VH-VL binders against Beta-1,4-galactosyltransferase galt-1 (galt-1). Designs and how they scored, part 36

Target 1, 206 residues: Beta-1,4-galactosyltransferase galt-1 (galt-1), of Caenorhabditis elegans (o16374r189to394)
Amino acid sequence: KMSICVPALFGNGYDAKRIVEFIELNTLQGIEKIYIYTNQKELDGSMKKTLKYYSDNHKITLIDYTLPFREDGVWYHGQLATVTDCLLRNTGITKYTFFNDFDEFFVPVIKSRTLFETISGLFEDPTIGSQRTALKYINAKIKSAPYSLKNIVSEKRIETRFTKCVVRPEMVFEQGIHHTSRVIQDNYKTVSHGGSLLRVYHYKDK
Below, E stands for the ipSAE of ESMFold2; O stands for the ipSAE of OpenDDE; V2 stands for 0.75 times the mean of E and O plus 0.25 times the DockQ between their complexes.

## First folded at step 22 (VH-VL; framework fv_canakinumab)

Design c105 (from c101 with heavy chain S31T; at its last look DockQ between E and O 0.71; V2 from the best seeds 0.73)
Fold by OpenDDE, look of step 22:
Structure c105 (fold): chain C 206 residues (1-206), chain A 120 residues (1-120), chain B 107 residues (1-107)
Amino acid sequence: as target 1 above (206 residues)
Amino acid sequence: QVQLVESGGGVVQPGRSLRLSCAASGFTFSTYFMNWVRQAPGKGLEWVAVIWYEGDEEYYADSVEGRFTISRDNSKNTLYLQMNGLRAEDTAVYYCARELYETDLEFDYWGQGTLVTVSS
Amino acid sequence: EIVLTQSPDFQSVTPKEKVTITCRASQRISSYLHWYQQKPDQSPKLLIKRASESFSGVPSRFSGSGSGTDFTLTINSLEAEDAAAYYCHQFYNWPYTFGPGTKVDIK
């Protein structure tokens, strides 16, 4: 019922341990499908092996692409291409699709509620096609796994500009990196969630 | 038993500052979100601010954003509200309330409140 | 922000009568709404959480219902001690907001 689209892997300084943590934690949160877009040529051996392991065990869907992301502007456009592909792949298949990177986690605020319960509540309105979700930066100073458990220092304020989205894929025509650009029907709504019930934790290296 | 006791209220002129305190007892203070809610005389309730756990996250109502600062000292089991640039419309009874993040973010315990009067 | 409205503003009710208080949200908020009771010269107390779940220690005569935009607090048989103001509260999104309150008096 829930899926994650990771639009790009290479060029972000990730390691295999971070990938493992991402996949495992999201699986624990009830994510059933994780789509990972990457250029295999840009991955190191450890990363390749890790991704292959999870792919072979049907824990992720690994999609190889050859788009050049290192040129100015190409990175953003490349991500949009993969985001669009992932959106289409989930249309009619998944109820809710998250768009976030390996260092970003959608997490419910209420501890006794599952991610699915939280999302279902946020999408109780049948006209809501997208929840643009506020983000909390975590300073990922500790470079050893598990990163999310060891790094707990966050900025005081929540980020409402560089948000990440959870969507009903069948309701979205065009999905951006931080927002939903266009819905399929005019009566569908893209709304912002300020983080009282759900937020994105971004473990950035700073 | 859970107890919340507000203090620090009083009469103050506009533009001045005041710091409220809420002393908590009877529970593990550091494991709860803490809120300030105020009530103007004869009016309804207005959420003011919330602070999480070790103070890693704070959120404010627009009416107080930039002027008020919520903080906590978990070693003292005390919640604070630093109020700067006070205005007449800030006149209210200020309650501290415990919020349960474990269940439904409900405010299950409230203090008796402390009155803040802003007048020239 | 999410604006909550309540109806009526005031009720004067005879004991043992049924009291109905409505809270309406400016947008759908699922069941992310609490009800609080505030008796005169007292602090607020939690009555109902998540629209319909009674809080511990709350008399059975209190009940909550609703989802989306329309919520109802019901006092099945009003007692004298129920004279109070009642507030709905949403936590669906920042900022938290309360309804304007409904005052219930005893005739």
Scores: ipSAE 0.861, ipTM 0.927, lowest interface PAE 0.6, mean pLDDT 92
Fold by ESMFold2, look of step 22:
Structure c105 (fold): chain C 206 residues (1-206), chain A 120 residues (1-120), chain B 107 residues (1-107)
Amino acid sequence: as target 1 above (206 residues)
Amino acid sequence: QVQLVESGGGVVQPGRSLRLSCAASGFTFSTYFMNWVRQAPGKGLEWVAVIWYEGDEEYYADSVEGRFTISRDNSKNTLYLQMNGLRAEDTAVYYCARELYETDLEFDYWGQGTLVTVSS
Amino acid sequence: EIVLTQSPDFQSVTPKEKVTITCRASQRISSYLHWYQQKPDQSPKLLIKRASESFSGVPSRFSGSGSGTDFTLTINSLEAEDAAAYYCHQFYNWPYTFGPGTKVDIK
């Protein structure tokens, strides 16, 4: 049991093809449910059609989150609210929940291991409530599944200052965008993974 | 037959630099992660650095971070270790080892090593 | 950083007897641990991968077990050619680390 929480879309920079790639690639990796938060009034027709298709096919749960105005402070609070709502939707239901944007993918390093096997190994310590995973920027799209490192085509750089989280939802009290703020009991841990077994790839040219 | 041959070791004074090479043959070099591992005389093994198969990611032990640079040239099937600011504690035999990302990240083949001695 | 310790530091063993070497990790690492053998004046060789899986060509007298923090390498019936140093190595997280080694001699 794995799920993804996508806290919010910003602006009109995303297109339907990006969302199709995100949903299909993550489904291939064994993600069972993707929660998407958006202001549906601001979606163009192609985007609405795409999201409806996947919602009707039970691959996503689309959640309308309307804000009165769009300032950075208000949008930031809306993003934290969607993260909290998504955490609660998964608590007691999902074993591992990923928090990432549409242009970010969690990818196992070991080619012969699935995402679930990799996550299960990283969470073998039962006191671990969340894992922060280092992010790497990629300058080109991947034409095959994200778990294949040999399909990365162009110049790449690594960024360790930003991370994304995988959590056990039942162990997290307060979740942020890039970190777990609190676990439900003091003996549970938040830890960092440096990228030897699991990476997060951020695609900025798609 | 798989071969990894290290070279470039020698005696050097503290604060100076050396560049080690590891020549690979008998396998498709560009599909492996490559590592340097060192062993001080009479001591155990210490991991030094890894570089991924396209040379786009590299990681270092804390003891060498900022002083050593791992690199590779896949067109020449060669792994390198640039060692700057050498210290007495860097004295060791340096091995190159290939790492299989397809199975379990094991170091399945090691070179014979090259000795670096740092002394004043 | 994940610290590995090994016990014993040194063991002198009569041929055909059982050898047991332990490795302890400073945190849980699942089964992300390999064992290497290094004979005198030779480079290391892979022996056991992922705690318990024998590498190709490794004699059946070698086996590994354990997960989490406690790992064991066993040589069921020691042969003369098994006199060597044995190292555990974790690949759970960077930086990669090795145990300090266990030297096994023939008595």
Scores: ipSAE 0.619, ipTM 0.831, lowest interface PAE 1.8, mean pLDDT 83
ESMFold2 (binder alone), look of step 22: mean pLDDT 92; pTM 0.933

Design c106 (from c101 with light chain N93D; at its last look DockQ between E and O 0.85; V2 from the best seeds 0.77)
Fold by ESMFold2, look of step 22:
Structure c106 (fold): chain C 206 residues (1-206), chain A 120 residues (1-120), chain B 107 residues (1-107)
Amino acid sequence: as target 1 above (206 residues)
Amino acid sequence: QVQLVESGGGVVQPGRSLRLSCAASGFTFSSYFMNWVRQAPGKGLEWVAVIWYEGDEEYYADSVEGRFTISRDNSKNTLYLQMNGLRAEDTAVYYCARELYETDLEFDYWGQGTLVTVSS
Amino acid sequence: EIVLTQSPDFQSVTPKEKVTITCRASQRISSYLHWYQQKPDQSPKLLIKRASESFSGVPSRFSGSGSGTDFTLTINSLEAEDAAAYYCHQFYDWPYTFGPGTKVDIK
C-alpha cells in the first residue's frame, strides 16, 4: 500500500550499515517497495553488494541511471527524470508514495499509530493529491551505529522550506523532489502539514 | 497520583512580564508533551503553547508568538511560561496540561489553573 | 488555522433527556478531535478522545461520533452532574484550536 522513491543515491555519503537501517526500518513501518535510482558503476563494493542483496530479495527495485547533472543541496535538477519514472511506476499500483533520500525517515508523531494509519488520516479528504511535511533535523554524529530512531540526537528546529512529500501517485501530474508541481485535475490539491501528526527526520551531518 | 500545580499568577500592568510555573508529580514528566491553555473570564478555552518532551520543540498560538516562551526543566519536573509584553487581552486563568503522545495527543490531566490579570 | 464551531451555544435540558452537541471543522480533520467537559469553577476534563472513544472513568451515557467535518457529542440520559460547558478540540494540525463551547444547564 506504501512505497518509497529514492531519486538519487549518493554512494560516497553513506555506509552500507545505514542503507540496511533505512530499508529495514521502513519495512517495519509497512513500506512494501523501495525504488532506488543510482549509477551502479559508481558505487563502492559494500554498497553495491548490500543493494544487490535487497534487490534479489524483492525489497527494493534498483534502477541503474547515469546522472547527467547534479546540484548539491536540497533539490536536484538532473533528477526530474528519475522522480517522474518512479511516480509512473507507482501510479495505479501503490496507494501512497513517499519521496525522500536515504537520510530521511517519515514517522508518525503518535506512538501507537502506524505510518499507514497516519497517512490515511492526512489523506481523508479525497481531493488531496499530496502532503508536504516539515523536516526535523537530527545529528547522528553523536550516536554510534546502527543509525536508528533511538540513536538520534534531536535538534530544536523545524525547516518548512525543506519539506518532503507523500503523494497519491494517481493524482499527481508533475512531481518535484521537495514538492508536487501539479495535480492531474483542477479540483485536486497539494497541502502542507505543520508536523503535529507526521514528521520527517533528516540527518544534517551525513 | 498525577498532580499538576500552577503558580506565578497575579495582577500586573500592561507591558510588564510574568513567569508562570507548573510543578508536576506522580508521573514521569520527561515522557510527556506539555501545554498551556488559557481561559479569559467568562470565555472559552484557548490553546497557548506546547513543548515536546525533551524541550527541543515548541509551538505557539499566533496571539502570543514572539511575546511568550514555553520551557521545561525535566530535572525539576517543572513547566514554565515566560510572558512578556502583557496586554489586557492576556487576562485569563492559565492551565497546564499534559499531552499523551502514546495514544492520540489528548490532554488527559490538567492543573487547577493560575489567574493572570492585566489591568491599567 | 482550523476553525471549530459548536451548536448550540446553550441548552437548558430536563433531567434524563437526551442532549446533542455538534462541532463543525472548517476543513476535514478525519477523526482528530477530542471532547472536554468543564464544570463550573473546575478545570477541563477529557471526556471523549479521537471523536468516539470514551476516556477512562467516563459514564456510558456519554458518546461521541463523526469524522471529517461534523462531530457530535451525545449525553443519552442527562444527570444533574452533567451541567457543564463542553468543548471540542482538534489535534490535526498547528495551531491547536478549541470550539467556542456549549453550555448545558439542568431545567
Scores: ipSAE 0.646, ipTM 0.841, lowest interface PAE 1.7, mean pLDDT 83
Fold by OpenDDE, look of step 22:
Structure c106 (fold): chain C 206 residues (1-206), chain A 120 residues (1-120), chain B 107 residues (1-107)
Amino acid sequence: as target 1 above (206 residues)
Amino acid sequence: QVQLVESGGGVVQPGRSLRLSCAASGFTFSSYFMNWVRQAPGKGLEWVAVIWYEGDEEYYADSVEGRFTISRDNSKNTLYLQMNGLRAEDTAVYYCARELYETDLEFDYWGQGTLVTVSS
Amino acid sequence: EIVLTQSPDFQSVTPKEKVTITCRASQRISSYLHWYQQKPDQSPKLLIKRASESFSGVPSRFSGSGSGTDFTLTINSLEAEDAAAYYCHQFYDWPYTFGPGTKVDIK
């Protein structure tokens, strides 16, 4: 019922341990499908092996692409291409699709509620096609896994500009990196959630 | 038993500052979100601010954003509200309330409140 | 912000009668709404959680229902001690907001 689209992996400075943590934690949260887009040639051996392991065990769908993301502007457009591909792959397949990176996690605030329960509540309105979700930066100073458990210091303010989206894929025509660009029908809504029930934690060095 | 006791209220002139305190007892203070809710005389309830476990996250009502600061000292089991640039419309009974993040973010315990009067 | 409205603003009720209070949200908020009771010169107390779940210690005569935009607090048989103001509260999104309140008096 829930899937994650990771639009790009290469060139982001991730390691195999971070990928493992991402896949495992999201699986525990009830994510059933994780689509990972990457150029295999840009990955180190450990990364390749890790991704292959999870792919072979049907825990992720690994999609290899050859777009040149190192050129100015191409990186952003490349992500949009993969985002679009992932959106289409999930149309009619999953109820909710998350668009986030390996260092980003959608997490419910209420501990007794599952991610699915939380998302279902946010999408109770049948006209809502997208939830643009506020983000909390976590200063990931500790470089040993698990990163999300060891790094707990966050900024005081929530980020409402560089948000991440969870969507009903069948309702979205065009998906951006931080927002839904276009819905399929005019009566469909793209809304923002300020983070009282759901937020995105972004683990990065600052 | 859970107990919340507000203090620090009083009469102040507009533009002045005041700091409220809420002393908590009977529970593990650091394990709960803490809120301030105010009520103007004869009026309804208005959410003011919330602070999470270690003070790592704070959120405010627009009416107090930039003027009020919520903080906590878990070692003292105390919640604070620093109120700067007080206005007449800030006149209210200020309640501290415990919020349960484990269940439904409900305010299950409230203090008796402390009155803040802003008047020239 | 999410605006909550309540109706009626005030009602005077004879003991043992049924009391119905409505809360309406400016947008759909699923069941992310609580009800609080505030008796005169007292602090608010939690009555109903998540639209319909009774809080511990709350008399059975109190019940809540609704989802989306329309919510109802019902006192099945009003007792004298139920004279109070009642507030709905949403926690769907920031900022938290309360309804304006409904005052219930005893005739």
Scores: ipSAE 0.854, ipTM 0.922, lowest interface PAE 0.6, mean pLDDT 92
ESMFold2 (binder alone), look of step 22: mean pLDDT 92; pTM 0.934

Design c107 (from c101 with heavy chain V50I; at its last look DockQ between E and O 0.72; V2 from the best seeds 0.74)
Fold by ESMFold2, look of step 22:
Structure c107 (fold): chain C 206 residues (1-206), chain A 120 residues (1-120), chain B 107 residues (1-107)
Amino acid sequence: as target 1 above (206 residues)
Amino acid sequence: QVQLVESGGGVVQPGRSLRLSCAASGFTFSSYFMNWVRQAPGKGLEWVAIIWYEGDEEYYADSVEGRFTISRDNSKNTLYLQMNGLRAEDTAVYYCARELYETDLEFDYWGQGTLVTVSS
Amino acid sequence: EIVLTQSPDFQSVTPKEKVTITCRASQRISSYLHWYQQKPDQSPKLLIKRASESFSGVPSRFSGSGSGTDFTLTINSLEAEDAAAYYCHQFYNWPYTFGPGTKVDIK
């Protein structure tokens, strides 16, 4: 019903514990499909092993986005190519697709509601193809297992100028990292959500 | 017995400041979002501000952003509203209300209100 | 900002009669709407949550319905104690907003 697209995972600046946290917390939120795009040659050994573990256990779909050059080969560059590929993989299959960086979480505000229930409410208007939610940049720290949302310690650094999207993939023609650039028809909409029902938290890197 | 008791209202000239307090008792204060809602005399309800349960996030109505500051002290079970640069349109009864984020974000209990009058 | 309108502004109703109050949102808000009652000289009290669910202790004569943009509060048989102002409130998006209120009096 829900999927996540991680359009680029660079092998520098991440540790395996954060990959585990990302996958496990999103699984608890009801995410059924996680697509991770990375240049596998550039991953460090511990990260590569962790991603392989989850791929072998069918928890993620790991996609090498830089292919070996062939005379008939296709070259992929930048996050926009992987965003487009992931959008197309989910069209007609997944009801709601999130576009996250690896260090970001979509979190319902209402404690007793699932992520799916929250997203379904935000998309009740059938003409909405995309919800853009303000990113809260906070110095969040993950304390300890078990990996629950209450284990996140929020700090008061808040930035509202960046957004992340959740979409109905069949209604989107062109997807960016921070916005939906184009829906497939004029009567479909992109809308913004201010964060009263759904939040995006960004973990501090390094 | 759940109680929310507002205080700090009064008559003040435009441009001055006031600080409202809301003393909470009879429940676990740190488990609730807290709100200020105001009502001008003879008018309807207007949402003013919210603060989340640990004081980690705050949001304001556009009409008060930059002038009002919501805060809480969970060790004293007290909600605050610092109101700077007061204007005539800020004249209202100010209610504190607790918000239940575990169910439907409803305001399930309101204080009695405190009157703020901004008059020259 | 999501604007809520209510109708009627005011109604005077014979006891035991049915009262209908409508609230309309300027955009679709699913069922993210609450109803509050404010009796004269009192604080507001929660009546109906999430469009249709009665809050604890609310008499069964009160009911709510609707989703999307159009919402209704119904008092099946008005009693004297129901003379009050009634406000809808959306919690779909910030800023939170209230309708302008409907005052119900007894004839």
Scores: ipSAE 0.595, ipTM 0.815, lowest interface PAE 1.8, mean pLDDT 82
Fold by OpenDDE, look of step 22:
Structure c107 (fold): chain C 206 residues (1-206), chain A 120 residues (1-120), chain B 107 residues (1-107)
Amino acid sequence: as target 1 above (206 residues)
Amino acid sequence: QVQLVESGGGVVQPGRSLRLSCAASGFTFSSYFMNWVRQAPGKGLEWVAIIWYEGDEEYYADSVEGRFTISRDNSKNTLYLQMNGLRAEDTAVYYCARELYETDLEFDYWGQGTLVTVSS
Amino acid sequence: EIVLTQSPDFQSVTPKEKVTITCRASQRISSYLHWYQQKPDQSPKLLIKRASESFSGVPSRFSGSGSGTDFTLTINSLEAEDAAAYYCHQFYNWPYTFGPGTKVDIK
């Protein structure tokens, strides 16, 4: 019922342990499908092995691409291409699709509620096609796994500009990196969630 | 037993500052979100601010944003509200309320409140 | 922000009668709404959480229902001690907001 689209892997400074943590934690949160887009030639051996392991065990769907992301502007456009592909792959297949990177986690605020329960509540309105979700930066100073448990220092304010989206894929025509660009029908809504029930934790170097 | 006791209220002129305190006891203070809610005389409840755990997150109502600061000292089991640039419309009984993030973010315990009167 | 409205503003009710208070949200908020009771010269107390779940210690005569935009607090048989103001509260999004309140008096 829930899937994650990771639009790009290479060039972001990730390691195999981060990938493992991402996959395992999201699986624990009830994510059933994780789509990972990457250029295999840009990954190190450890990363390749890790991704292959999870792919072979049907825990992720690994999609290889050859788009050049290192040129100015190409990175963003490349991500949009993969985001679009992932959106289409989930249309009619998944109820809710998350668009986020390996260092980003959608997490419910209420501990006793599952991610699915939380998302279902946020999408109680049948006209809502997208929830632009506020983001909390975590200073990922500690470079050892598990990163999410060891790094707890955050900024005081929540980020409402560089958000990440969870969507009903069948309702979205065009998906951006931080927002939903276009819905399929005019009566469908893209709304913002300020983080009272759900937020994205972004573990970045600072 | 859970107890919340507000203090620091009083009469103050517009533009002045006041700091409220809420002393918590009977529970693990650091494990709960804490809120300030105010009630103008004869009026309804208005959420003012929230602070999380170690004070790593704070949120405010637009009416007080930039003027009020919520903080906490977990070592003292105390919640604070620094109120600067007070206005007449800030006149209210100020309650501290414990919020349960474990269940449904309900305010299950409230203090008795402290009255803040802003008048010239 | 999410605006909550309540109806009626005031009720004067005979003991043992049924009291119904409505809260309406400006947008759908699923069940992310609480009800609070505030008796005269007292602090608010939690009555109902998540629209329909009674809080511990709350008399069975109190009940909540609703989802989306329309919520109802019901006092099945009003007791004298139930004279109070009642507030709905949403935590669906920032900022937290309360309804304007409904005052219930005893005739």
Scores: ipSAE 0.899, ipTM 0.948, lowest interface PAE 0.5, mean pLDDT 92
ESMFold2 (binder alone), look of step 22: mean pLDDT 92; pTM 0.932

Design c108 (from c91 with heavy chain Y101F; at its last look DockQ between E and O 0.66; V2 from the best seeds 0.00; counts 0 for: pae E 2.7 > 2)
Fold by ESMFold2, look of step 22:
Structure c108 (fold): chain C 206 residues (1-206), chain A 120 residues (1-120), chain B 107 residues (1-107)
Amino acid sequence: as target 1 above (206 residues)
Amino acid sequence: QVQLVESGGGVVQPGRSLRLSCAASGFTFSSYFMNWVRQAPGKGLEWVAVIWYEGDEEYYADSVEGRFTISRDNSKNTLYLQMNGLRAEDTAVYYCARELFETDLEFDYWGQGTLVTVSS
Amino acid sequence: EIVLTQSPDFQSVTPKEKVTITCRASQRISSYLHWYQQKPDQSPKLLIKRASESFSGVPSRFSGSGSGTDFTLTINSLEAEDAAAYYCHQFYNYPYTFGPGTKVDIK
């Protein structure tokens, strides 16, 4: 049905409580599998324990992924590798796959519709392989699931410089971090959604 | 009873500015998206702008973007439209309408409109 | 921008007869379309939401159908009070757009 790819969980910008919130709230929204790519040696014990719990309960697939060294450009290509691996894991298995960070949530605008119903409407045209949605950078509090505009309180102006994707994985040949680079056939499309039905929130409190 | 009352319309010369107001009563104003929709004399409806319930997001028709600013003051239950650089093509009746995001984003109540005439 | 077109521009119809109004979208919009009625010298009023659901208080003679790109508003037995302009409106994406309208008169 729906899955999430978190192509890089680096550093210590997140605590275990946020990981729990992310996984539990997205599960309630109908996400059936979450793929997380991280270097486990960089995580504290609480984070490792949390990720192990969800991996053991088959809510996530945890992939230990490290680069032997880092340079600009090399790190970027490392993330493209995890994105590609995650895309391939979902091809032929999952109907819709989201690519986002732990501090990003896809939310339907219409309160009476589920995330799956909203995504299905946006992909009603069978030639659409990818929907790119503008990131709304806000300091938001999430009060309850399922996600809706009424459950989120925005304190910051919306930023539109970045986008995030939801895709039909079987229709995508090459996926980037912020866009679909190529679809598998010329008659398939990548489109942008302007925010009337679906938003992605960037929840940041730093 | 839900009530939306527009005001601030009038006759103005091209290039000048005008500010419209929409006073809301009979409902919780801060729980709704608010829209401006205009109608030139003898013509059809044209969507102008929307502002979300906390005033944190605004979207505009291409014909007015950069010239018009939608805003709201939830403490006064009032919606505004600041119209700068007015042109003859902006001559219309301006309606405010509330938008219900709880169901299907329908415009379920409309004001009676205020006429703006831009005449040289 | 999603362009909506309507057909016909104008209909003059004998009371109790059927009226059919078509709206076409320039791209697929699922069922993300509403219909509004505007009687002479009045504000618009919601008739049909989400292509096919009648709004509260709307007479049963009004119905809507369609999805994707082609949508229809039907008045099965026209009453004199139904003389009005009818507009389709898409809420699939910003900017929101309206169709150009269909004027229905009583003969």
Scores: ipSAE 0.499, ipTM 0.795, lowest interface PAE 2.7, mean pLDDT 83
Fold by OpenDDE, look of step 22:
Structure c108 (fold): chain C 206 residues (1-206), chain A 120 residues (1-120), chain B 107 residues (1-107)
Amino acid sequence: as target 1 above (206 residues)
Amino acid sequence: QVQLVESGGGVVQPGRSLRLSCAASGFTFSSYFMNWVRQAPGKGLEWVAVIWYEGDEEYYADSVEGRFTISRDNSKNTLYLQMNGLRAEDTAVYYCARELFETDLEFDYWGQGTLVTVSS
Amino acid sequence: EIVLTQSPDFQSVTPKEKVTITCRASQRISSYLHWYQQKPDQSPKLLIKRASESFSGVPSRFSGSGSGTDFTLTINSLEAEDAAAYYCHQFYNYPYTFGPGTKVDIK
């Protein structure tokens, strides 16, 4: 019912342990499918092995791409291409699709509620196609797993510009990196969630 | 037993500042979100601000954003509301309320309130 | 922000009668709504949480229903002690907002 689209690794310095944490934590949250777009040629051996393991066990769908995404402009467009591909792959298949990176986690605020319950509530309105979800930066100073448990220092303010989206894929025509660009029908809505029930934690170095 | 006791209210002129306190007891203060809710005389309830566990997240109503600051000292089990640039419309009884993030973010305990009167 | 409205604003009721208070949200908020009771010269108290769940210690005569945009608080048989203002509250999104309140008096 829920899937995650990870648009690209882009050599952002991720290690295998971070990937494991990402996959395992999201699986615990009820994510059933994780689509990961990677250029295999740019991954180190440990990363390849880890991704292959999870792919072989049907925990993720690993999609290889050959487009150069490191040039100016190409990086952004490359992500859009993979985002679009992932959107289409989930259309009619998944009820809710999250678009986020390996260092980003959608997390419910209410502890007694599951991610699915939370998302279902946010999408109670049948016209809502996208929830642009506010993001909180976590200073990832500790470079050892588990990253999400060891790093807890955050900014006090929530980010409402560089957000991440959870969508009904069948309702979205064009998906951006931080927002839904276009819905399929005019009566469909893209709304913002300010973080009372759901937020994205982004673990990054400052 | 859970107890919340507000203090710091009083009469103040417009443009002045006032700091409210809420002393908490009977529970693990640091484990709960804390809120300020105010009520103008004869009016309804208005949410003012929330602060999360360690004070690492704060949210405000638009009416007080930029003027009020919510903070907490978990070592003292105390919630604060620094009110700057007070206006007549800020006149209200100010309640502190405990919010349960474990269940449904309900305000299960409220203080008795402290009256803030802003007048010339 | 999400705007909540309530009806009626005021209601004078004979004891033992049924009281119905409605709350409407400006947008769908699923069941992310609480009801609070505030008796005269007292602090608000949680009455119903998540639209329909009675809070601990709340008399059985109180009940809540609804989802989406329309919510209802019902007092099945009004008691004298139920004279109070009642507020709905949404926590679907920041900023949190309350309804304007419904005052219930006893005839």
Scores: ipSAE 0.890, ipTM 0.945, lowest interface PAE 0.5, mean pLDDT 92
ESMFold2 (binder alone), look of step 22: mean pLDDT 93; pTM 0.952

